# Ledger of designs, part 7: VHH binders against q54mt0

Target 1, 331 residues: q54mt0
Amino acid sequence: MRPISLRLHERPITQVLFNREGDLLFVAAKDKLVSLWYTTNGERIGSYQCGGVVYSIDVSQDSKYLITASADAKARVWDVSSGRQLDSTDFEVSARSIEFSQGDKQILVVTDQVMGCQAKIHVFDFDKDEVRKLNKSYTLPSPQCKITQATWGPLNKTIFASCEDGAVRIYCTEKRELIKTILDHNKLVTRIEWTKHRIMFMTCSKDGTAKLYDTKTLKLLRTFDTGRPINAAGISPLKPHVILGGGQSAESVTTTKVDASQFKVRFFHIVYGEELGGLIGHIGPVHSICFTPDGKTFATGGEEGLVQVNHLDESYFEFDDDLVYNPPVQH

## First folded at step 23 (VHH)

Design Ia
Fold by ESMFold2, fold request of step 24:
Formats: sequence, C-alpha cells, structure tokens
Structure Ia (fold): chain B 331 residues (1-331), chain A 123 residues (1-123)
Amino acid sequence: as target 1 above (331 residues)
Amino acid sequence: QVQLVESGGGLVQPGGSLRLSCAASGFTFSKYAMTWVRQAPGKGPEWIATIFSGGSTMYDDSTKGRFTISRDNAKNTLYLQMTSLKPEDTALYYCAKETWTYNPSGQYTFEYRGPGTQVTVSS
C-alpha cells in the first residue's frame, strides 16, 4: 500500500509519535513547530509553535496533554485539543529530551551541555489538576557529557540516559545517583527504545550498530550492524521485529547524497537476527520511527522534513514463516 | 489567489439565531479543513470550530452545543449556524483556510483568512 505523506515541515523531523490509541500522530521538527494529524487520513488537526527547534515531545496516556522540549530553553505543556499552552518552565540552555513517567505523575527533561553548564536530567512532578502543571523539580548528578535522550526504566525505578560518548548511563530515581554505565558503542548513542513491558531495550548509535539488551541483567543479547549511522528504531508491539533507520547526513559532504537506497529503513527479526527487508521512503537520513500500538502502522520522519505513514501489508506479517535462526556475530 | 468572503452578520437580539456564510475561491475547497474564528474588541482571536474535508468537526468548548459548522463543497461555501446568541458572542467573525496554529505569544494564527462579518448581539 502507498504511504500517506505529510509535507508540512521543510526542516528536519526530530520526532514522530503516536498517542496510546494510535489515532493521533504528533510530529516535531527543527522549524520550531509540532504538528498534529489524524492517523487514518493524514489531515492536520492543529499546530503548536515554540520559540526554537523542537527536539523532543511526549503525550499523556489520556491524550489531553502534549509536552515539548525546545532550543528556546523551555519545556512546555499544551492542551492537545485546543492548542493552548498551559504551562512552561525556563532553563539556562536548550531542552533536548522530554518524557512522561509511566502513569504520567512525573516528567523528565534533559538540558544541553555548553561551556560553563553541565548536561542535566531534571525531574518534575506533573499536576494535571492544578493551574501550574510542572512543580517540585530536582536534578540528577551530571554525567559530564552531552545527553541525547533520557527515558524512564521499568516501574520508574531508574532513568536511562544515552550519551555522546557512546555510553548508556543508568540512574536510581530513589537514591538520585548513577548506578551503572554501559559503554558498548564507540560513537554517540542516538536513541534507546523499549520492547513491550520493558523486558528488553535497544540502543542505536552513529557507529552503525543497534544493540539489544536484557533489561534485568543488562546483558548484551544481539548486535545489528547496518554499516550506516542509526538514528532511530521502531519496535513492533505485535511481531518480534525492529525497523532501523538512519543514514549519513547530507551535510557530511558525501558524493552519494542523492542515492536514496542508503536511507531505506531496514527490518530485522529480533530473535532470529535475520534482515527481513527494507523500504525506501526518504531522500535524506531517517531521524524517527514509531509504531501504532496495534502494530499495523508505523511512521518515519526524515531530514528533508517528510513524514511517511505506512500501513503494513500481509507480506510483513508472513516474514516469520520462512525464518531459520541465524546466530549473532560473536566478539 | 485564496479568497474568503464572509456574509450574514448583523444585529441580533439575545436568544436569537444567525447563519454566517463564507464563500471560498482560489483553491480546491473540498480538499481542505475550514475554520471559523471570532475576535471581540479588546480580545485576541478565538477558535470556534473546524470542519475537515471528510465532514468531521471539532469545536472549542465555549460554543459547543450552540454553534454548528458545516460546508457545501458543491458551492465552495462554509457555514456557521449560531443559536441561543448572547451579548458576549458580539465579535467580528471570519473564516480561515485550514486549522489553527497556537503561537508562543498565546494567540491563534491562520495564514489565509477573510475580512470578517460583524455580529452584534444587543437589545
């Protein structure tokens, strides 16, 4: 089936995100705008404008609240249906990553590292029934390097931070201290994605690999090597499949910029390790991938500003019928 | 060029009804969401309602139940049926192509809008 193409943004997409029901798609971009769309027909419902690049977004479980992190040094809370801004908090520097805790009681925000200001992970209480939505913040000890993303671990007991030095750093939320550093990538970790129930997590890196870990033991289970920078992963909630996307930036002065095959998203079986196929949909690096909760639709966002919304057909659901286990490469 | 022309405004007594029309030209009307907006003296723009290309609608809570947005794609015309009018509904009413953007200054913005039609609810 041909994808629904959303062409509002002309600057790089930073994040695509479905709500819990899968009927709403949020798109954040470097043009300072978050757009909201119906998933089924691609009609725009509204837009939320920030004062700078929007790096990260999340939506509450009830789909009533959108949160944004922006280069204008603000985190904002928005009413989804009307577009109105309900609250904001200022930082000293750009906000880079934002996420609701499981249960929507807290929000984490990552702020940038610049000269004289260490990267920070801030945690706010989220009070949906109050005029001031963001309250009672604290920070975690700085990892002393730039953080690309932070995300809540299982049951909100930990926070995982992906870092520019190739590390994943894990903090205890109760003790508010660093408890583990995983340094398995040799370049920037771009993203952490969770499997269903957070039993496993996947890291993506500019080193061209994605790595799958057992959450309880932190044991590396499998490395997926695509040979190109990986910016994003989408993990199916229905099948043991992952979609990996990325590619070399157009600004990297490569002579193969117009060869769209390097920007195809690649499908892998998580258990068997086999590459299942690929899909060309972008003329620049893919920066974000998200499945609907029913696993039948996924969206991709690219550096050229294009968002593709793809409905998966029967051939996707038949991939597993022919698989033979391929053991991972041993190191 | 996109053109939007509103009509149907005027003076109406409290509790009365009024139907506004917006004639559209310069684009494929049936492919776009369309919006009604109002602006009272001393206030910023207020989003009223949007009707999507397939006919589904979305309303701001302040006018829900009293105002009805509709469209006639054959005539390239957008409508707003207003009932149970109150003095606080007094405003300039205009239509816009597409739906809202909410900016950092706390205001709704629209790229293409008409000049508006005045609705005054007074005895």
Scores: ipSAE 0.784, ipTM 0.909, lowest interface PAE 0.6, mean pLDDT 90
Fold by OpenDDE, fold request of step 24:
Structure Ia (fold): chain B 331 residues (1-331), chain A 123 residues (1-123)
Amino acid sequence: as target 1 above (331 residues)
Amino acid sequence: QVQLVESGGGLVQPGGSLRLSCAASGFTFSKYAMTWVRQAPGKGPEWIATIFSGGSTMYDDSTKGRFTISRDNAKNTLYLQMTSLKPEDTALYYCAKETWTYNPSGQYTFEYRGPGTQVTVSS
C-alpha cells in the first residue's frame, strides 16, 4: 500500500506516537508544534502550540490527555480533543523526555544537562479525576551526563534512562536509587523501546547498533548493526520484527552530497537477526518510529518534517522474507 | 477565494433546538474536514466538533450528545444540529475550514472561518 504522507511540519520531526486505539497519531516537531492526525485517512485533527522545540510527548491510555516536554523548560498537560492546555510545570532547563506511568498516575520528566545544572529525572503525581495538575513527587539522582530519554519499567517499579555516555541506567522507584547500569553501547543511546508488556526492551545508539535485552535478567539477547546512527526503533506487536531508522545528519558530514539511501528504514527479524528489507521514504534522518497497537500500521518521522504512515499489507504478515518497500519519495 | 457563511442562529429558550448552516465556496468542500467553534463574550473560543472528509466526526465533551455535526457535500454545506440548548451555549458560532490550532494564548486559530452566527439561549 502507498504510504500516507503527512505534510505540515517544516522542521524536523522529533516523535511520532499512536494512541492506545491506534486511531490517533501525534506528531511532535522542532517547530514548537504537536499535531494530531486521524490515522484512518491522514487528516489533521488539530495542533498544540508549545513555546519551544517539542522533544517528547505521551498520551494517556484513555486518549484524553497529551503531555509534552519542550525546550522552553516546560512540561504541559493538554486536553486531546479540544487542544486546550490544562496545566504546565516549569523547570530550570529544557524538558527532554516525558512519559506516563502505567495506569497514568504519575509522569516522569527528564530535564537537560547544561552548565551548572545536571540532568534530572522528575516524577510527578498526576490526578486526572480531581486536579489534573502535575504535583512533584520526587527526583532521582542525577548522572554526570545528559539523559536522552527516561521510561518506566514494568509495573512502574523501575525507570530506565538512556544516556549520552552510552549507558542505560536503571533506577528503583521505591528506593529512588540507581540499581543497575548497562554499558554496552559505545556512543550516545538515542532511544529505549519496549516490546509488548515490556518483557524486552531495545536500545538504539549513535554507534550504529540496536540492542535487544531481556527486561527481567537484563541479558543482551541480540545486536543489530546497521552501520549508521540509529535514532529510533519500532517493534511489531504482531511479528518478531523490528524497524530501525536513523542516518547521519548533514551537520556531521563533510560532504555536500547526501545519500538518501542511508535514511532507509530497515526491517529485521528479532529472533534470527537478519535484515528482512527496507523502506525508502525519507530524505533525511529518521528520528522516530511507532507501530499501532494492532501492528498493522507504523509511522515514521524524519528530519525533513515528513511523517509517513505505512499500512502493512498481507504480504508483510504472510511472507516474512524479502520485504522491500520502495515507494516514491513524496515531497 | 474561500468563503464561509454561517446562518441559522437566533434567540431560543432553554431546552430548545437550533440548526446552524455554513455555506462554503471557493474550494472543493468534499475534500476537507470542517469544524464548528464558538466564542462566548469574555471567554476564549471553544471547539465543538469536526467532521472529516470521510464523514467521521469528533466532539468536545461539553456538547457531546446534544450537538450533531453533519455535512452535505452536494450543497457545499456544513450543519450543526443543536438540541437541549442551555444558557451557557450562548455564543457566536463559527464554521471553519479544516481543523484547529491551539495557541499559547488559549485561542483557536483557523486558516479560514466565517463571520459567525449568534446563538442566544435565554428564557
Scores: ipSAE 0.219, ipTM 0.684, lowest interface PAE 1.8, mean pLDDT 89
Fold by ESMFold2, last read:
Structure Ia (fold): chain B 331 residues (1-331), chain A 123 residues (1-123)
Amino acid sequence: as target 1 above (331 residues)
Amino acid sequence: QVQLVESGGGLVQPGGSLRLSCAASGFTFSKYAMTWVRQAPGKGPEWIATIFSGGSTMYDDSTKGRFTISRDNAKNTLYLQMTSLKPEDTALYYCAKETWTYNPSGQYTFEYRGPGTQVTVSS
């Protein structure tokens, strides 16, 4: 029915993320907080406060550990249920992206590129049974440009990095070296998202396109051109659908509720590439989209600090290839 | 204004039991999660338990099994039933509106809390 609106954060949302079971929703924002919510009713379980903007989060498969990357130059490990910080590690610069490997044996952390400091991808062993959770790190050769996100490829054999120059760079984890550069975008790549089992991946870019690739061959399969910057994608685990979100209003501070159509999330059929519909839920750019693993719920997070949790009804799954358009009325 | 008033504290022997109450006003009690917190002298706040608007509960491991949080929405009252009390449970106990935030200084914080009721466990 109507989405659950979470209005705790007053600064831009950087990431929304469901746990493996789909019953917990984590929200990271530029207000230095990560908030944790029950998916079904939107009730807050707790918050984790960092010393700076939280750019990226991930949660372990067992839902016991949260990891955060922050502008205060720290990566942190948290006990999900109690909120306590279990470990942290310092960097010289902001941590921008963080992710558990498949199986939770390692984490990667991307650190920023600033004057005199190259962007780096750090890989730590993660040992949940030790007092120090983050151990024995190494770094990959710097791409010598800013990295917006890094993510583990299939079976942890590779790491994919989305970069500000429009490239996706792929590293071999065994050899610890760059093995492929894909330069298909002409502006910053904002995000890489995986289909189920990582057989395909999607890139999002400020150039207004999202691109779908076969993971094994790296062949470009389809380009989705929205005409507006794309910040995020949510790939349905049940339907051949993707939700694309973004937007960059030249006059975002002067927009009205009517003008919010610029920031609707848009649904596309992955195989045929056709736009299926859209949903207006934000009055500013959408920065993060995530489906629950069962595909029945998705969350969006926007520049204005709003998080929308959308529970999809049976008509979406039973009757139409397209989402029924019935967005909430903007206030 | 949010107002929270705790009662039921006092001196109790080790192994004893005590029931704390928190009277709430100034907000729609049934709409919000409510939390019990304790603070021993010289220590920061320690989260004990939270009860959510629908009645589900979450406990810190340190008191799990000995303490029970409950609420009565008709009376706008939050309760903490404590059993098997130990000297290390000696602290100021207070209720808070909503649930925990864990800050970078390694402390739990709560936006709205009551003045607390003292619980002292001693022979």
Scores: ipSAE 0.799, ipTM 0.916, lowest interface PAE 0.6, mean pLDDT 89
Fold by ESMFold2, fold request of step 24:
Structure Ia (fold): chain B 331 residues (1-331), chain A 123 residues (1-123)
Amino acid sequence: as target 1 above (331 residues)
Amino acid sequence: QVQLVESGGGLVQPGGSLRLSCAASGFTFSKYAMTWVRQAPGKGPEWIATIFSGGSTMYDDSTKGRFTISRDNAKNTLYLQMTSLKPEDTALYYCAKETWTYNPSGQYTFEYRGPGTQVTVSS
């Protein structure tokens, strides 16, 4: 595979994200900038500058609206094509996670926990046809710990929150209350990723594991143990594959050589549970992975500020030919 | 090192046409997107259009249909063809290397731009 390398950002990448069509790639970073690129050739379309680190982004289904969550305590709505900011809302503390609901009628925003301020999950109405895009909000009961991400469950009936204490907490959107706590990780949960149609979800953790669950029953189906912190997962919409990325922070290396192989992204078969292969593309921890909706391209973003856009070839599709089913190991 | 020099501005009557040029040097012109921007007195910069290295274009809605961006890579020159000019098109027009960044102060910024050429539309 010969990747397209995007070298604009000089600080850690926080998120890479393709739009619904897969022709646009958004990149958020700790340099306070979101950049927008054409997927096919890696040419920059524009940039959106925030007043602080951009932790999280999402794009509307029609690709007309970008939303950002930033350390400057703002959530912002942007016009994708022109770059203009269309609306913003202020919080008391950093905004850490942001996501459109299915159908783009609502937006959730997670705010941080600091000095006597509890973490909150805010839900806004998104009114794309109005001058003010972000309207009427409510909050969910605080989990009383830091939240790394929140994401909409199937049909927007639930909200899942990944938490620093290793829990995934699930809220009912109608009742606006916590209905389930899953505590299967022993270190913070970094990310929740959905399979197609949200019939399963995967959790990533700094405990070195990723865990796959049935969404309806919440039953643990499989644990993937990489032996290193997992910051990100990309789940293929085309094949039963997941790409896991992460790695040890460079701050812990004082006498050892940093080897790029420590930060390779690793491919696993979701059903068979075995490793299919890996790709070296970064010289620091990988923080975000995203597939295009057609499953033929994925992007990775690293701590060094590099983004790799990988167009998959025939060899990727041959990974499955030699596999044998391995029953899941329960932990 | 990057040098951008606009020309072709002037006084024109409403409904008229004008073609602006931007001569570029100090970088490999054919490898970069190029942008036209305008700024009227007392207003912030307005993004007009960007032409990408492969020739595809994007336009702001305000000038779409009346203005055409183009490039000649052999001459290292960017063009803006303007038609059906209106008094509100009166502004300083300048070219920029690459494309827009929209900053927290609510303004477009560009790292490298030329000094601009004045276009005045009046009867």
Scores: ipSAE 0.813, ipTM 0.920, lowest interface PAE 0.5, mean pLDDT 90

Design Ie
Fold by ESMFold2, fold request of step 24:
Structure Ie (fold): chain B 331 residues (1-331), chain A 123 residues (1-123)
Amino acid sequence: as target 1 above (331 residues)
Amino acid sequence: QVQLVESGGGLVQPGGSLRLSCAASGFTFSKYAMTWVRQAPGKGPEWIATIFSGGNTMYDDSTKGRFTISRDNAKNTLYLQMTSLKPEDTALYYCAKETWTYNPSGQYTFEYRGPGTQVTVSS
């Protein structure tokens, strides 16, 4: 069946995100907007406007609260249904990454590193029943390099930070200290993605690889080498599959001919490491990939502002039997 | 070129009812979500309700249970049925093509709206 294309944004997509039920899709972009859509038919429910680029978003488990991190140096809390802003907090510099803790009791915010200001990882209490939603913040020791993303580890006992120097840095939340540095990438780590239940995690890097780790032991289980920068991964909660996306930045493209195949999203078997297939649809680098929690739908967002929503059919779910993905004819 | 024209406003007593209409032209009405908005004197726009192309509806809590949004795609017309009207419902009511954007200044904005119809609720 054909994908749903969302074409509201004409600037790079920064993140696509489904809610817990999978019926709502949030899209953040460099045009300062977050848009909200019904997953099934692609109809827009509303938009949330920030004062600058929106780098990162998350939604609460009950789908009532949206949080945003923006280049206007604010983190904001929004009422999903009405669009109203419920709270905000100011930083000295751009907010780059934002995430609810498991259980929605805390919010993690990363702020940028610029001359005179080190990157910081902030932790706020989230008080949904209070007028001020964001309270009682603390910071973790700075890694003294730019942080692309921070994410909660299992049971909120740790925080993982992906860094521009190729490291993943792991902090203990109780001691508020750095406890481990994993330096396996030789270029910027763009993203950390968790498998279901956070038993494993995957790192993506501009070095052209994605790496899968056991969460408890931190041992490297597999490296996926695509030969091109990887900006995003989507890990299926239903099949042992990952979708990798990325490609050349606009600044590195010097030819007069655009070859859309270079921006296809590529499917890999997580256990065996085999490439299973790919989908063409974007005409620029892919920046974000997200599965619905039931694994039946995924969305991609690209540099050109296109969002594709793919509802997977039997063709996708059958190819593990033959170790060959036989996709339907593409648009 | 989108055109929206509201009608059906007027003076009503508290507890009364009104039905507003919005005649739409210049676009394929059935393909788009449509929205009712109100603006009281000295206040910013307030989102009331949106009806989607498939018929699903969403309402702001302030009017939930008292106001009903509906559409007739054959007539290119959007409706707002208002009941149990209160003095606080006094406002200019207008329709908009598509749905809300909430901006950093704390206001709802819409790309296409009509000029509105006045509803006044007073004894």
Scores: ipSAE 0.822, ipTM 0.924, lowest interface PAE 0.5, mean pLDDT 90
Fold by ESMFold2, look of step 23:
Structure Ie (fold): chain B 331 residues (1-331), chain A 123 residues (1-123)
Amino acid sequence: as target 1 above (331 residues)
Amino acid sequence: QVQLVESGGGLVQPGGSLRLSCAASGFTFSKYAMTWVRQAPGKGPEWIATIFSGGNTMYDDSTKGRFTISRDNAKNTLYLQMTSLKPEDTALYYCAKETWTYNPSGQYTFEYRGPGTQVTVSS
């Protein structure tokens, strides 16, 4: 079956995200818009408009609340089904990353570093039963470095921050202090992605590598070297597979020829480390990749504003002794 | 050119019923979600319900259970069956192609709407 192409957004996609059931797909973009779609047929359910670029989104476990981080210096809570904004909070600068805690009782927000303002990691209490749903709880000590993303560690006991200097910084939520710095990347870390149950995590970097770690020990288990900047990873919840996407940004090149093969998403076996295949479909860097929880569908979002929704067929789930697998995408 | 023409509005008593129709042309009706909106005097548009191309429906909480959206793809017609009408339902009712966008000023926006049909609920 051919991928479903969603072409609503005219500016770079910043994030694609499935809800817990996998029947809803959220898409955030630099056109200030978040769009909501039915996964099965790609029909739009509604759109949520912010006052600036939407950098990051998340959805509650019950699929009733959407949260957004925006360049207009606001974090917002939205009613998913009606589109209504239920709450917002203001920052001094752009909000860059946002995520519900496990259990949806807290919300993590990262704000930008600019002249006169350090990057900050904010934690809010979230109470779905109250009129004012966002209540400030605490902030963490600034790493004094731009933060690309922050995410909750297992059981909400830690917060992991991916940083521009190539570090992953880990904070204790109880002590509100930095407890560990992992410096294995040579360039900024773009994303941290968790395996199922958060027993492992993967870091993506502009240094062209993705690195897999054991969460308990923080040991590096494997490095995937693609030779090109990696912006995003999608970790299958069903197979030991990861999809890596990225490519050189036009703003980072100096008269470099760019072909579409640079932007293909690439499949790797997590245990054996071998590349299984790839999909060409984006004409610009891929910025976000997400699997449905059942592992049978994944979505990609690119610089050109295209979202591809790929329903994986039986041949993807069949494993051969051959070193190279070309996942079926066309029907 | 997208054209939407509503009909079926009028004066009704509280507790009454009314069925609105929207004749659509200028696009492939069966391929698009269709929406009912309403606008009371001095207020912005308010989303009522959307019916999707596959038949799924979604409703605003204030009208859920009282209003039913439906479509007849053979006749390119969208319907809104209203029951248990209240004075608060008094508004100009529009149909719209596709579904809502909620803007940062706190208003629903819709790209294509008809001229509307007036519904007035009073004793």
Scores: ipSAE 0.814, ipTM 0.921, lowest interface PAE 0.5, mean pLDDT 89
Fold by ESMFold2, last read:
Structure Ie (fold): chain B 331 residues (1-331), chain A 123 residues (1-123)
Amino acid sequence: as target 1 above (331 residues)
Amino acid sequence: QVQLVESGGGLVQPGGSLRLSCAASGFTFSKYAMTWVRQAPGKGPEWIATIFSGGNTMYDDSTKGRFTISRDNAKNTLYLQMTSLKPEDTALYYCAKETWTYNPSGQYTFEYRGPGTQVTVSS
């Protein structure tokens, strides 16, 4: 299997993201650009330039609107097909995380914690039929801790925030207050990823573990320990598999002769916790992983600026056969 | 070096038609998306259409239905067929290698573009 390599960005990738159909791939990076690609052949459709690092992106379910959060203290709405900016909202500090609600009626934006300014989760109404797309709705009480990401919980009834102190904090959207703190990690939580239908969620942490929880009970179901910082997870929508990626930052470690093996992405069975395999492809930490909705393709983005688009072959779809005996496939 | 040379511009009456050509050299033409752009006096660049290496096309809504982008990879040439021309279509038309970037100033930018060919629609 040979991945499609996208080498436009020369600065760290912050996020890779497929649209609902899986035919479009969005890439955000610290070079202030979001690039848009056809998934099948890796041809660039266009680029959206911000005034600062792009930390987070999302795309509407109809694939007509892109939203971006940037270090230039702006959240922006873009027309996907033409590249034109349709609206923006200014903040006092960097925007760190952005996401459409389920149904695209609202957008959350996380702003940074810096001296004199507490981290905030802002919620906007998204009105696609109006000139002014972003209309402020409310702000949640600050957790008084840096937030690395926030994401909508099931049915938009909650918002989950991953925090630098190792906590996941859960807010009620109706009451607009903090309702639960989960403190199971001892270093910052880098990401929260949902299984299909959001019945479970996974946290990734710099403590070297990813943790799987039942969403309704918040019980810890399984811990995946890789021994190295985990920056990203991709959860298959088709198989009970997760891909974990990360690795030690170049800023904090001397590179060795086996550098590529440090940054391989690893495949795990979500229910049984067994490592199923791995894939080498990056020469720096992996920062983002995303599956297409059909589960047949995933993308990875690394600190070196490389994006790999992997079309999964028969061996991936046979991973579960290795857990029980099956006759060989005849071709 | 990338070289792009447009031709086929001129004066045309409203409702008329015109076919622009762009001769390309200095790169493997068939491997890249190609774009037509126009710029009217006092205005910024306007993206018209892009044709991708596999033949897929995308058009801005403002000219969709009236303009057709095409390419001939054997001749390293990009074309724009324009019909039902209006005075508002008066602009400098140029081709660009690859596709758009939209910058924070609200302008389309293109890394490699030609000098352009003038299209004037009047009287």
Scores: ipSAE 0.810, ipTM 0.921, lowest interface PAE 0.6, mean pLDDT 90
Fold by ESMFold2, last read:
Structure Ie (fold): chain B 331 residues (1-331), chain A 123 residues (1-123)
Amino acid sequence: as target 1 above (331 residues)
Amino acid sequence: QVQLVESGGGLVQPGGSLRLSCAASGFTFSKYAMTWVRQAPGKGPEWIATIFSGGNTMYDDSTKGRFTISRDNAKNTLYLQMTSLKPEDTALYYCAKETWTYNPSGQYTFEYRGPGTQVTVSS
């Protein structure tokens, strides 16, 4: 079926995110607003307004709490259903990335690097049953480089940070120290995306490539070269497919069909690395891609403020391209 | 152009029931979510409930179970059925086109709202 277009935001989308059930879609943008939508029909449930650009969001596993990182130097906790702000914490600089730990017991926040202030990775305890939801726990040693995103590794034993210098830096949460630096990209790493159960991870970079790694060994498994900056990836939880999106915004952008094709999202087979197809949905760079947990729907968010919600049809699922054969259960 | 007019307010005894109406004009009513909001003296706006174009509803916990939002698209009318009314339900009740935004100053905002109808619960 044709995508559902969400046309509320007029500034670049920074993140699209489904909740665990896949029935709710959160959209963050540079217009200082997070919007919440029903996935099935694209009706807006409500909006959460921050004091500055919203760079990053996450939602708790029970879908009761939204967390936001904003250019107004705040991280906030929101009640999803009512829109009310429940707690906030202040930083000295913009908050750039935010994420719940597995199990929602902690929240990590990345703050920006500016003149006189190092980039920092902060960890807070999250206590959903208390009035004060956010309590400082620790800060990791600065990589002394801008961090575009940080994310929890398997079992919350590590934190992975994607960095402006092309590195992925991995910290041990128990020892609170840097334990590994992967420097395989020659331009900033825009995003780290996990496969199901975090057994592999993918890095996206402005160098035009995405790279897939084995999480346990950290070995590079495959490089996907799109020839254009990659801002985002969506990894199917159901098929061995990845969707890559990006493109570079020119100062003067024509709106011809050829120009729009440079912003198509592209589908690749994770094992074989071959391109499976593409989908044109935006007239500017794509900045965020997210699948529903059932793998039947994905959303894309673009520079022009458009969000496309794509419900995948039966032809997408007819490929038998699993990485491991799973024989059918006989009844 | 957008016009919303509430009615049905008044004085009600504790434990009583009341049905509020909101007559809408100036837009295609059936295409939009509609919301009830209340505001007591000295307090900020309180979101009560939203009913979506497809009939789904959402309620704030403060009145859930006692208040029911509904709509009649043929009459371009939004309703709020209130039961088990308490003195703390005393407020100005108004309808709004579409749903809430929660702003940085800690207030709900709505682009189009009516003038409201007063509900007073007192014995």
Scores: ipSAE 0.801, ipTM 0.914, lowest interface PAE 0.6, mean pLDDT 90

